Miniprotein binders against p81326. Designs and how they scored, part 22

Target 1, 226 residues: p81326
Amino acid sequence: MLHFGGFIMEINHISKILEKEREEYIRNKVEEYLKQGFSKDDAVNKANQSWRTYIGHRIQDVIYNLLKKFLKDSGLKVTTDKALNNRNLPEELDKVKRLIAINYGEYLFLPDADVIVYKVENNDIKIIAIISVKNSFRERRFETTYWKLKLKESPVTSHIKVFLATPDKDNEISYKCPNGKPKKMRIILEYELDGIYFLKEDFEETEKAKHFGKIVEDIIEISKKL

## First folded at step 17 (miniprotein)

Design W89
Fold by OpenDDE base, fold request of step 19:
Structure W89 (fold): chain B 226 residues (1-226), chain A 83 residues (1-83)
Amino acid sequence: as target 1 above (226 residues)
Amino acid sequence: SEEEKKIEELLLKAIKLMFEALELADKGDYEEAIKKLEEAVKLLEEALKIAKELGNERLIKRVEQLLKDVKQMIEEIKEKLEE
């Protein structure tokens, strides 16, 4: 049994836990925006947008911390895109940044990489996986898929697994064909990505669509093959 | 039941504290992380008591596992403090 196996499963409740903070958060943000001179309607809209961003970051942070903890004993390291957005990076992180970069001719751009898992062997860095964390699919629905496809185009990055982690609160991708109607997003994401990991129990499980609790084992297994 | 709701509330609070503790520990705030985890232990122990009173084996197992996890987390952080 993976150490802390029970705790990982409790990630299912993260959305509920965070939702309890929403009312207070919104109230405070509305007040802040009103003080800045926004109308009430604008303040509310901005507060709601801020909340969505906030929740997304909080979930990402939780996932980051969990992965960092659970992968530590395997010798795997975890970082984030935010950590890479520094001018002066340690050598290790600078290498990580370079190894996930996508070539656009005159420019290199980083994929959306909320969490990056890598290993260091004999001072060589191997990127194992990128985990994109999405709380909702209202915006940028196929962005993760785009990045996966772009990473496949280079021999430098083609081996990198791209995973999606989501609570999928609105059940946008939890099932492939609920009520006989195909969920385009689920089908495409599952087809194009290396895996989808749900921070919930109520979803259609497949070879690629799994509970988040399996991500650690999957990453470790991938790491051994690299 | 009302008691089950109370257990769930306690669990959610404890889980929140555990997540917060992980974040604190990642930042090097080990002492504060331990405090959060110790509070989580108290909440989980209360939840366990209620679960046992209800005879809900599923909840008992869930809470016991979390207690094991949180205690292990505390020990791991304590080890880091001694380094």
Scores: ipSAE 0.656, ipTM 0.858, lowest interface PAE 0.8, mean pLDDT 92
Fold by OpenDDE base, fold request of step 19:
Formats: structure tokens, sequence, C-alpha cells
Structure W89 (fold): chain B 226 residues (1-226), chain A 83 residues (1-83)
């Protein structure tokens, strides 16, 4: 049994916990934007946008910290795209960066990789998984799918699992066919990605759509096959 | 019930502290992480007391598991401080 199994399950409440900060955050940001000379309506809109960005980062950070903690005992390492966005990288991270790069002919670009899980064996790095964290699907709905498909095109990166982690607060992808109507986004994401992990209880579970609590086990299992 | 709401509130506060502690520990701020976890323990102990009074076995088990997790986290961080 993974240590802290109860705590991982409590991730379901992260959105609720963070939402408690929203009112104060919005108020402060509105005031800030008003002082900058924006209209009240503009200030409110900007504050809401700022909140979306803020909350997204907070959720990502929580997921990162959880994965880092729970994968540590298995010998797996965790990093982020932000950590890789440096000119002076340690050798290990430089290798990680190179191993997730996508070829565009004259250029190499990195996929969006909120969290990267890898192992080091005999000084060789193997990338295990990339986790994309999405708080909402208002923008860039299939961006993660694009990166998965691009990674699949190269024998260097084709083995890398791509997962989506989301609280899906608006129930955009929680169910495949609610009320008999297919949810295009859920169906496509589930089909194209290696897994979707929900930070909530109320979702349609499938072979690929699971609770976030299962992600650690799944990653460990994948790592053993590499 | 009002008591269940109180338990949930305590749990949410404790969970928040646990997440914050993880972040602090990752940054190497172990002392502050421990402080937050100790506060979480207090909250969870209070929640456990209420849950036991209510006889809600599900909540009792949930809180007990969290208490175990928090205490283990404290121990792990303390070990790092001694390193």
Amino acid sequence: as target 1 above (226 residues)
Amino acid sequence: SEEEKKIEELLLKAIKLMFEALELADKGDYEEAIKKLEEAVKLLEEALKIAKELGNERLIKRVEQLLKDVKQMIEEIKEKLEE
C-alpha cells in the first residue's frame, strides 16, 4: 500500500480549498487594476483571468508535489517544463530535456509538459510519462492530444505516456455520453491519450479514465516495463 | 448535520496545511512545514473527536488515516532535518 494513500484521495478537495481564496483574490486584483486606470468592468474581467491562471498553477504545483513525494520511494524522479526552461541545466535535466524534444525539421521544440516523470538507470535516463494539468477546458482543448501524437511519431519519444490530470470542475469530460449525447472532448482525449486522471469522485470510470489516486501505481507499473 | 459540516471544515483546513507543508518541504523549509503539519494534527484530532461522538465510522476512518499520514510526514521531514 502506497504510503499516504488517504492523503492522495483528499486531492478531490483541492478545488474547494482553493476556491475559498477566490473572493479575496478577486477583490485585491480588482483594486489593483482600478489603481492602474482600468474601468470597473475591465478590472473585474482581468481579475477573473488572473484567478484562472493562478488557480491553474496552484493545482499544478500540488500535483507536482504529490507525484514527487509518492514516486520518490520507487526511485522515480519528477521535474517540470519550467525547470527545463533554463540555459544552464544539470546534466540529468539536460538529458531529460533532450529526450522529450520534438523534431520540427530545423528546430526542436518541447511539448507542454507540466510534470515529467523519469528514471535513471545505469546513468541512462528513461522518460516514463508526461502529465498535463488542466483546470478547465475553455482554451487549448486538444493541446495535450497534439503533443501525444507528436511524441508518438518518433521512436525516441513514442514510448512516453501522456496523461491528463484535471478536476474537471465544469464536467466537460467527466462523462462520455451524458444524457445520451456524446461528449466529443472526453471521447477524443480518452482515445488519444494514455490516461485521464480525475481529481474528483463524480466521473465515468473506464480503463483509461481513472481517479488521480491511481496515477502513482500506473506510473510505477509503466516504469517497470521500460 | 452541523457537526458533520464542522468536521468537513476541519478536514479541509488540515488538508490545506498538508499541501502547503509539502510545498514548503520541497523548497527545503522543513521547520515551517513541520509547524503546519503540527497544526494539521490538532485540527484532525478535533475532527476525530467529533466524528467519534457522532459514531460516524466512515469519517472516523478517514480522519484516522489522515492522522497517520500527517504524523508520517512529520517524521519524514524530521529525518531530513537531522541529515
Scores: ipSAE 0.656, ipTM 0.858, lowest interface PAE 0.8, mean pLDDT 92
Fold by ESMFold2, look of step 17:
Order: structure tokens, then C-alpha cells, then sequence
Structure W89 (fold): chain B 226 residues (1-226), chain A 83 residues (1-83)
């Protein structure tokens, strides 16, 4: 493991890194859409929508790769919802998928789990945590809390920790009482979830609201109790 | 200052290369990952030189730690190539 406070803490700059890519990305996408026959206005709108999807995926990939690197020496494994939606799942991942699924009668659905941390002991799989990566809170603001509550309903999933990871670029949940007024989203998310991990430096730290770099130690400690 | 802005730009580029190298290593593209990390070393060494000229002790320590981390990543990936 690298020392806490080194490379892993540099994820606090992810928004600045990605923003430097935006102008070139938009320009390239507009050119691509114009070649497909879209008007200039439509091409610009589609490029901006494409950008929002792109940054979400980029942040998820960085989180996945950092966790995989920093958790491997503790015997913990990491996968993603994308990997679990593959039609030809290896047995191990098929078991992970079954262990996080929520029962809705005739239907089974996966929770909002962009990244999943688990361990394997004697061919048995124990799910440690799921991490939801949110770039913005203007839509689906409490989806992660819903999934936490659903996971608590069954003894096979009730132990699973549910974390939120976010750059929170627009400061939607960074402070509990900005300007003396309680921020409902921050207060409810912090109360209901097992942790919120910020991908930036400026936010109000609490027992549950921390820099992302602290997530590795937290996951390792939780895994030792399971 | 202008020099501090230049250091920030170098650091952001180096950090991006380090993230990319992790992704490449995960896919088994070890040679390309090492190339990215070697480029990051050059950027960090340039940033360290400027930070030392400014006498910014906090920034010097941050860049020195990142250089240590990158070099460790290179060593670990080279070890994987030998397996």
C-alpha cells in the first residue's frame, strides 16, 4: 500500500483535469456530428450531452482503478456494474451479481452500484461495499439512499456498506449549513449512507464525510469484521 | 504567481498520466503504462526544479512524494512484466 496522503489524494483534482479536456472534446464531437449531417445547433447540443456522459464514465474508471490498486494487497477484489452486465460472466462475478441483487417478487434488479468491493474466502464471496459515483445531484438525488434501505431488508445484503463518491463540483452537498441554512440533501445523504467521499479538497469533513483517499482504510477495516 | 500556475499545469498533466497508466496496467498493457509513467516523471522533475527555484517547501514535498509514487509504480509494473 502507498502511504495515505500520496497519489490517491490527487484524485481531489479530477474535476480540474477533466475540465481541461472539455474544449477539445466538444470541438471534436461537434465535428463528428456535423459529418453525420446534424445542424450546427444540434451538433453542439449533442456534444454537450456527450461530454456529461463522458466525464461520468471517466470518474468511475479512475475510482475503479485506484481502488483495485490500493485494495489488492489486502486481499480485496473490485468489479463494476458494467462487468456484471456482461452476458458471459465468469462464475465468480455471477456470484457477486447474485449476492447484491434485490428481490421485487418476480424480478431481480441490481442496486445503483458503479463499483463493488468484495472478498473471496474458501470459494465463498462476501460483498463488502458498493460505491455510487455521482457527478451531479440535480437528478436522482436520493437514489443511493433508496438502495441502501433496500439492501438492509435482507440478512444476505444487510451488511453491505453503501458509499457515495462525488467531486460535487457545484457544492450541492459539500456543507451541512451553508449561510446558516440546513442543506437537506447533504444532511439526509450523510445520515442514511455509510459514507460520503469527496473528490475535492473543499468540503465540510465529518465522521461520514471524508476525502476519497480515506476510503481504502475504511474498507479494509470493515472487511476485517466480515 | 506565473511560476506557480506553471507548476500546477505540470502536476495536473502528470496526475492524468498516472491515472491513465493505472487503466493501462489493469488491461495488461504494461509497456504503454510504463511509457505514461516515464512521461509523468519528466513532468514532475520539471515541476520540482521550478518549486526549488521558488523555495516553496510545501510544494517541493508534494512533488517529491509524487515522484516517489510514480517510480514505485514503474517498479511494480516492471515486476509484473517479469512474471
Amino acid sequence: as target 1 above (226 residues)
Amino acid sequence: SEEEKKIEELLLKAIKLMFEALELADKGDYEEAIKKLEEAVKLLEEALKIAKELGNERLIKRVEQLLKDVKQMIEEIKEKLEE
Scores: ipSAE 0.758, ipTM 0.905, lowest interface PAE 0.9, mean pLDDT 89
Fold by ESMFold2, fold request of step 19:
Structure W89 (fold): chain B 226 residues (1-226), chain A 83 residues (1-83)
Amino acid sequence: as target 1 above (226 residues)
Amino acid sequence: SEEEKKIEELLLKAIKLMFEALELADKGDYEEAIKKLEEAVKLLEEALKIAKELGNERLIKRVEQLLKDVKQMIEEIKEKLEE
């Protein structure tokens, strides 16, 4: 724990870091789309959509690399949904993929699992947690809770912790009762998920809603119980 | 204050470089990762100098911890290069 109090906490500044890139990114993308023949309005809309995808990937990569670094000494491994979707999958990752898949009759789908933490003991794989990274809750507001509920339906996946990591730049879930009124989205997400980890300083901290820097300690403690 | 704003700018740039270095190391680009981290050290040393001139104990401790972290990262990546 004392080992993990420094650099990992600086992820709380990720929105400020990324925001400095936004103006140049949008300008370049609008110019690109205009050259492709899109109208100004369409180009702006596409550029903003492109930006949201870009920051999502940037934040996922940062989270992946931080967890990889800070969990390595505890014997915990980290992978991503991108790695699991490669066609030529190593045996270890193929097992990880099979252990988180959800059965829908004839169909097998992966949950929304941007980052996956697992351990290997005597060639046996145990999935510890999945982390879903959400930058905005305008669409797919409760998708992460759906996947948590589906994982709970099977005894082979019911132990898997489902976490949400978010900068929540627009304060959509930062407080339970903003302006004295209950925020349904925050209340339901906190109730159903195993934890919400904020990539910022300003939010209502609870037993389940924490600074992202606490995620390493939490995962390590959970892994000891498995 | 303008000095506190300068420290924050230096810290954000250094932190970005540290994130980039982790990504580079994951790809096996160890020499470039070290280069990014060495740049981060210089930014953090500048931030530490300003923080000490201000007497801001909280900023001093934060920057000193970050310097410790980045130097440890450099050592770990150099070890990977020798493998």
Scores: ipSAE 0.771, ipTM 0.909, lowest interface PAE 0.9, mean pLDDT 89
Fold by OpenDDE base, fold request of step 19:
Structure W89 (fold): chain B 226 residues (1-226), chain A 83 residues (1-83)
Amino acid sequence: as target 1 above (226 residues)
Amino acid sequence: SEEEKKIEELLLKAIKLMFEALELADKGDYEEAIKKLEEAVKLLEEALKIAKELGNERLIKRVEQLLKDVKQMIEEIKEKLEE
């Protein structure tokens, strides 16, 4: 039984908790954009877009903190793509950065890696998993899938598991065939990714589609096989 | 019921504090993290009282589990402060 099993399950409420901040956030941002000379309509639109970005980051931060805490006892380490975007990296993080890089011939680029889980054994770093956090699927719906496929193309990165974590508030990918109609996005994401983890209870569970509470155990199990 | 809504509000507040405490602890702000968690305990204890008064076994179990978790989190952070 995962320590803090009750608390992990309460992640289902993260969207609701954060949504309480929306009204104040929007009001403040609208005021800010009006001061910048935008029209009222433009200010509202920009504020709404800002909110979407903000809430996405907040959910990502929560997931990061949870994973960091729950994986610590297993000896696993957690970082983020943001932490890797520094010129002066500690040696360990510099190695992590290099081990997730994707080759484009003349260039190396990092995948979108909201959370990166790795282990250090005998001064060697092994990347275990990348977790992409999505609050909504309105934009760049297959971006995570793209990165998974790119990581598979190299023997250096092919072993890295790619997971999607989402509250899926709008039920975009919660079910495969609601009302007998296939949800293309759910089917493709589940097929291409190593797993989808839902921050909610109302979803169709499969071998690859699980509640977020299972992600820690799954990552630990994967880490033992590397 | 109004009482159930009150319980849910208390739970959401407590859970928020628990998430904030995790972030603070990650940053090394252990004392502030403990303060947040202690506040969460108070909210959960209030929620538990109401849940017991309602006789809602499901809510009682949920709140009791969260209380266990938050207290354990406090102890873990205290151990780090002694380190």
Scores: ipSAE 0.653, ipTM 0.856, lowest interface PAE 0.8, mean pLDDT 92
Fold by ESMFold2, fold request of step 19:
Structure W89 (fold): chain B 226 residues (1-226), chain A 83 residues (1-83)
Amino acid sequence: as target 1 above (226 residues)
Amino acid sequence: SEEEKKIEELLLKAIKLMFEALELADKGDYEEAIKKLEEAVKLLEEALKIAKELGNERLIKRVEQLLKDVKQMIEEIKEKLEE
């Protein structure tokens, strides 16, 4: 529709845009760690870890701002797990926090959700979806599936869609059978999650694995059924 | 070609400016957001000129759509600034 222009599809180039920052970022971080007394090899390793964290935050910010822009006319609201971790939340966000919290007996914890989409209906809040943003799958490969399974355990959270958004630069989950053999990580993530949204052009599309630009339409349609 | 590489560089820079403008607008920094978008327009106009010289119809269509999107974003933010 006219509401969703071609701009949202340009997120497929986010990795190339951010990669132009990498050389200077790594150089500055290596120098910083060398001055702190780390060996060259340790400084490089720490700089690369820092870069991965930095990229994750940058991609999350872009996703948040795009979703906020493109969902507002449909009456859908967007927040982040960072915003929900503040003390003294506004009442609306405090309700969002309580509605997504996972019960571990005596303890309540927020899932690591990154971006949360919700609506207000009849002065009540309904969580529509959470989006986990993963820049790579080097660590915590199945964290997002864990959160989906935990949310399914309760009837009050089982309706919440759990999406993964990723550039997947290293093609870790881009194809189901890249060398004629099933890629375990792609198969399990696609099976367990409600959707995987890629921030790039080249990947194997399926009913659950799509270009990120389709996420707005999908969220709107899901919200109409709730 | 070298011209195709130049168009891609211009597009990536313009798209980055558009992302930055959204973040600025979300913070209420409307004047700075407009400045970023106006710079993006200039980059896209340069990219369009080169794409037309090459006769690359797919690139022409893509850049024309981005120009439409950026100009719409500018108008939306100007309306908020007038409030």
Scores: ipSAE 0.759, ipTM 0.904, lowest interface PAE 0.9, mean pLDDT 89

Design W96
Fold by ESMFold2, look of step 18:
Structure W96 (fold): chain B 226 residues (1-226), chain A 83 residues (1-83)
Amino acid sequence: as target 1 above (226 residues)
Amino acid sequence: SEEEKKIEELLLKAIKLMWEALELLEKGDYEEAIKKLEEAVKLLEEALKIAKELGNEELIKRVEELLKDVKEMIEEIKEKLEE
């Protein structure tokens, strides 16, 4: 049974909770850009773009801290893409970074991942899952599926589960066949990814499309097979 | 309902405090995390009182589950401080 199940389910209100920060954030950013010499129109546009980046990071931080809390008792560790890009990596994180790298001939690149779940057994590290956090699907709609396909190309990384976590505030992928017509983005994302976890209540549930509160049990179950 | 709107406001504020406490815990700021959680308890206790006056069993259950969760978080952090 999942401990703190009431608390984790409240993430379904994350968009409403964080939206209360928007007015003050935009006001402060507009003032900042105006003092840098931008026109009012440019300052407003830049502030709105800054907010979209900011809220994405805020959602990622909430998810990271929740997963750290809920997975710790199962011996699972959690890190972020931000942590892996630091210059002063602990040895453990350097190994995590190396284990998810993708080979492009003479070059090795990291997939873009927001949250990484792994375990350590006898000094061996096993990557369990990568979770991509998307607030909107207007740009880079299939970046997550691209990285899943690249991870599948190597036996070293093919076991890594790739999940998408999203509030999907604008209902871009919430339903498979709205108005009787297939929604290509939802169909393709669900087909290619190992799971989609919604940070809201109103969406079409399937075996791969679930409430975010189910992700802890799913990750624990997967980790037992690795 | 105006009372249901008040309960929602209290719940959303409490949940945000609980998320902030987890962030503080990650940074090692245990005493500040407890402070945030104790504030959340007060908000949830107020929400529970209003929910009971309304007789809304679904809201009562939701708030009681959150109260249980936040109190357990406080105890876990206090244990870490004593280590």
Scores: ipSAE 0.760, ipTM 0.905, lowest interface PAE 1.0, mean pLDDT 89
Fold by OpenDDE base, fold request of step 19:
Structure W96 (fold): chain B 226 residues (1-226), chain A 83 residues (1-83)
Amino acid sequence: as target 1 above (226 residues)
Amino acid sequence: SEEEKKIEELLLKAIKLMWEALELLEKGDYEEAIKKLEEAVKLLEEALKIAKELGNEELIKRVEELLKDVKEMIEEIKEKLEE
């Protein structure tokens, strides 16, 4: 049983916890936008958009903090793409940044990497996994898949596992074939990615589609093979 | 039931506090993190009491496990502060 397993399992409540903040958040933002001279309809629309951005960041932050905490005892380290955007990086993070870079000929670009898990062994850095965090699949549905495929193209990055973590509140990818109809997005994401981790209980479990509570163990296991 | 709703409310509050504590730990604010976790313990203990009164074994087990985790985390942080 994973150390602090109960703590991790409670991630299922993230959507409900954040939703409780929505009404107040929207009200405050609407008021703010009205004061800026927007119409009521525009203010509401802007507030809703702001909320979507806000909750996305909050979910990402929670996941980051959980992974950082629960992987620490295994000697694994966690960072984010945001942390790598600095010009003056510590040597360790600069190496991490370089080890996830994708070659486009004249240019190197970083994949979307909400969370990056790596280890330091004998002053050598090994990237273990990249976790993409998505609250909804309204935009950029296969972007994570694109990055996974690009990472596979180089022997430098081909070993990096790419995971998706999501509450999937709208059940866009929770089931492969609900009502006998294949869900294209679920099937493709599960096929192309190394794993999908759900921040909820109501989903179709497979070898690659698991509850978020399994991610720590999975990452640790991967790290032992690297 | 009303009691089950109360348990859920307590759990949600406790979980939120636990996440806030993790954020504080990341910032190096260990003392405040402990305070958040201690508050979470209080909420969870109340939830446990209600769960026991209801005789809901599943909820009891769940809350007990969470309590154990939170208490262990508090102790880990305290040990770090003493170093």
Scores: ipSAE 0.621, ipTM 0.845, lowest interface PAE 0.8, mean pLDDT 92
Fold by OpenDDE base, fold request of step 19:
Structure W96 (fold): chain B 226 residues (1-226), chain A 83 residues (1-83)
Amino acid sequence: as target 1 above (226 residues)
Amino acid sequence: SEEEKKIEELLLKAIKLMWEALELLEKGDYEEAIKKLEEAVKLLEEALKIAKELGNEELIKRVEELLKDVKEMIEEIKEKLEE
């Protein structure tokens, strides 16, 4: 049993917990935008957009903190793409940044990497996994898949596992064939990615589609093979 | 039931505090993290009491496991502060 298994399982409540903050958040943002001279309708729309961004960051932060805590004892380290967006990086993070970079000829670009798991052995850094955190699939539905495929093209990055973590509130990818109709997004994401981890209980479990509670063990096992 | 709703409310509050504690730990604010976790313990203990009164074994087990984890985390942080 994973140490702190109960703690990780409570991630199922993330959507409900954050939703409780929504009303106050929206009210405050609407007021802010009205003061800036926006119309009521524009203020509401902007507030809703701000909320979507906010909640996405909050979910990412929770996942980051959980993984950082629960992978620490295994000697694994966790960072984010945001932490890598600095010109002056510590040597370790600079190496991490370089090891996840994708080659586009004249340019190197980083994949969307909400969470990056790596290990340091004998002063060498090995990237283990990238975790994309998605609250909703309204936009850029296959972007994570794109990054996985791009990482696979290079021998430098081909070993990096790419995971998706999501509460999937709208059941966009929770089931492969609900009501007898295939959910293309679920099928494609599951096929192309190394795993999908749900921050909820109500989903179709497969070898690749698991509860978020399994991600720590899976990452540790992957790390042993690298 | 009203009691089940109360348990859920307590759990949600406790979980939020636990996440806040993890954020504080990342920032190196260990003392405040402990305070958050201790508050979570109180909420979980109350939830456990109600769950026991209801005789809901599944909920009891869940709350007990979470309570154990939180207490263990507090001890780990305290040990680190003494070092």
Scores: ipSAE 0.625, ipTM 0.847, lowest interface PAE 0.8, mean pLDDT 92
Fold by ESMFold2, fold request of step 19:
Structure W96 (fold): chain B 226 residues (1-226), chain A 83 residues (1-83)
Amino acid sequence: as target 1 above (226 residues)
Amino acid sequence: SEEEKKIEELLLKAIKLMWEALELLEKGDYEEAIKKLEEAVKLLEEALKIAKELGNEELIKRVEELLKDVKEMIEEIKEKLEE
């Protein structure tokens, strides 16, 4: 067992670090789209869309790699929804996919599970937690809550913890009652999910709403009870 | 202060290098990961020097902890290379 409190906590600076890349990224993408024949307005729109996709994937990659590093010595394994959607799926990951898939009659769908934590015991796989990584809450604000409720409906998946990880740069869910006004999105997310982990310093901390650096300790403790 | 801004710049760059090293490690690019971490060490050592001149005990402790983390990462990756 290792204690890495310093490095993992530095994820609180992820928005500052990634924002430094934005200006150059946008300029390069606009030039690329202009060369492809798009109008300036279209090129700018496409570049901004490309940036939002890029930073979402970057944040997810940082979280994945940190969790993989810090959970490894506890015998816990980490994968992603991208890995589970590959055509050449290894047998172990195929089992992980089957254990989190939700049945809708003739169709199977994976929940919003950007990062999945599991363990292997005697070739048996136990899903510990899924982490949804959200950069903003513009669309389908309660999608993660929906997946938690669906997982709770089956005794096979009801043990799976569902976490949300977010920089929440625009403070959409950072406080429960800003200026005395209840923030519906924060209150519902905190009530329904097993935890919200912020990738920044300034937010209202509760027993479920924590700094991301606490997630490793929490996951290890949960895994011991399973 | 200007010194505190310099420390922040060094820390953010070092942190990004550490994240990039983890990504490289995931890909199996161990030698490149070590190079990123060694660059992070140099940045953190510069930050530590400035923090000590400033007498900021909180920053000194933070940077020393990060240096320990980076050096442990380097040693772990070097062991994987020799296997």
Scores: ipSAE 0.810, ipTM 0.926, lowest interface PAE 0.8, mean pLDDT 89
Fold by OpenDDE base, look of step 18:
Structure W96 (fold): chain B 226 residues (1-226), chain A 83 residues (1-83)
Amino acid sequence: as target 1 above (226 residues)
Amino acid sequence: SEEEKKIEELLLKAIKLMWEALELLEKGDYEEAIKKLEEAVKLLEEALKIAKELGNEELIKRVEELLKDVKEMIEEIKEKLEE
């Protein structure tokens, strides 16, 4: 399967496609909150917040499904942190969960890992990459960076690549120095993470900042070195 | 142009169907996934027809690539159903 097929490139339209659903979604949610006794202003605000959460999940799901499809032929597997949040995990996923855990002394916690890519060789699991999916950077701007740094602190997890995937619809990190002013967030994220993948065309491309279409190839290449 | 807008609309609809099909595949709903993909093929074929009429080589190429991907997806699913 063409890793850079037309289908993966069409991800540029994800924001536009999903935005078409917004009006109906907001209308329905406003109605729901009004029925719950909220004021009109509160209902609208709550609906907008609900939409932000919803759209974030939808983007994550699309990315997950695309990666799962396009990495399959390479023998690579994909899961999510949500799938790992189960008491009864299959052996394979239980191993994956343990291999991404971060040590806090008395406790082990999982990093935010929207998408996890791994391979199985001779019954051994190797974690290849974690992809964080962000629709906007209004909240938790450097959370992905935190997890990357934490993963680096252990020889068990230090090899795990951490990527950010985003449409960056508000151009918060699309350019390093727009109008001659440095964008702190772009510079820090690009420096600390292993890569940033944009779900759009209008961005400043660098060695680490690429179009999402390149993520499949990059992951496959990394997997061969592990 | 109006025709280009129509092509873009068809493409966006087809892409959405393809994403939905992937979601269905994850849930094991192969039959419904195929239905969505078949609908996507119809939309893409219409888009291709318009693109050819316009002589827009870029759009033709884009639609043809996507059409290829959809057809391959359908075949892959059908093969799984026969196993």
Scores: ipSAE 0.685, ipTM 0.871, lowest interface PAE 0.7, mean pLDDT 92
Fold by ESMFold2, fold request of step 19:
Structure W96 (fold): chain B 226 residues (1-226), chain A 83 residues (1-83)
Amino acid sequence: as target 1 above (226 residues)
Amino acid sequence: SEEEKKIEELLLKAIKLMWEALELLEKGDYEEAIKKLEEAVKLLEEALKIAKELGNEELIKRVEELLKDVKEMIEEIKEKLEE
């Protein structure tokens, strides 16, 4: 049994912790948009969209820092798509970027890879996993699945595990058959991805749908096979 | 109960401070990270006192584990500061 301490498991409270910021954040953003000349209805809609973007980035940062902390002793490195988009990339990160890029003829694009786990052995870089962080599934419901399928198309990237991490506050994918009927989004995401990691206590656990705290153990085991 | 609500509030504040400390550590702001963690220790010690008064063994164990984690984080950051 692998135990990394209680701290990582406290991510199950991330929605409660961050929700305490919402009221003040929305109030401030509505005032900002009203000063820009938007109607009250537009300002509220824009403030709520701004909040969803903000909270998504906050969750990504927490996940990044936790993974960096708990994977360091296993020789595994962690970076983000934000870091990979810097203009003057160190050679190591430039290689990471190129190893996950997908070729579309004249164009190269990075998949939706909020957090990337890799290792360096004898100056060679091996990408272990990418983690997509989604706070909600209102838009781009199957984007992560699309990127998994694209990564599978090339022998250079086919080994890369693709995980989804989510608080799923609104229970959009927490259960396979919530009212006795299959939930399409949960079924397809679980089928196509290598794992779904929930940032909360209450969801239907399966071989691929787990508490976030198990992601460290899973990544370490995968890295041993590469 | 109202006391259990207070414990939860203290824990959530402490956890947020711990996450903020990791972010500060990533930026190299070691002194500020330690300050956040020391604040978290105070909140966790208050939570532990209330949990012990209630006799809630589950909460006591959870808070004691978090206290251990925070103190280890402080030690680790202090070592990085000496580098």
Scores: ipSAE 0.789, ipTM 0.916, lowest interface PAE 0.8, mean pLDDT 90

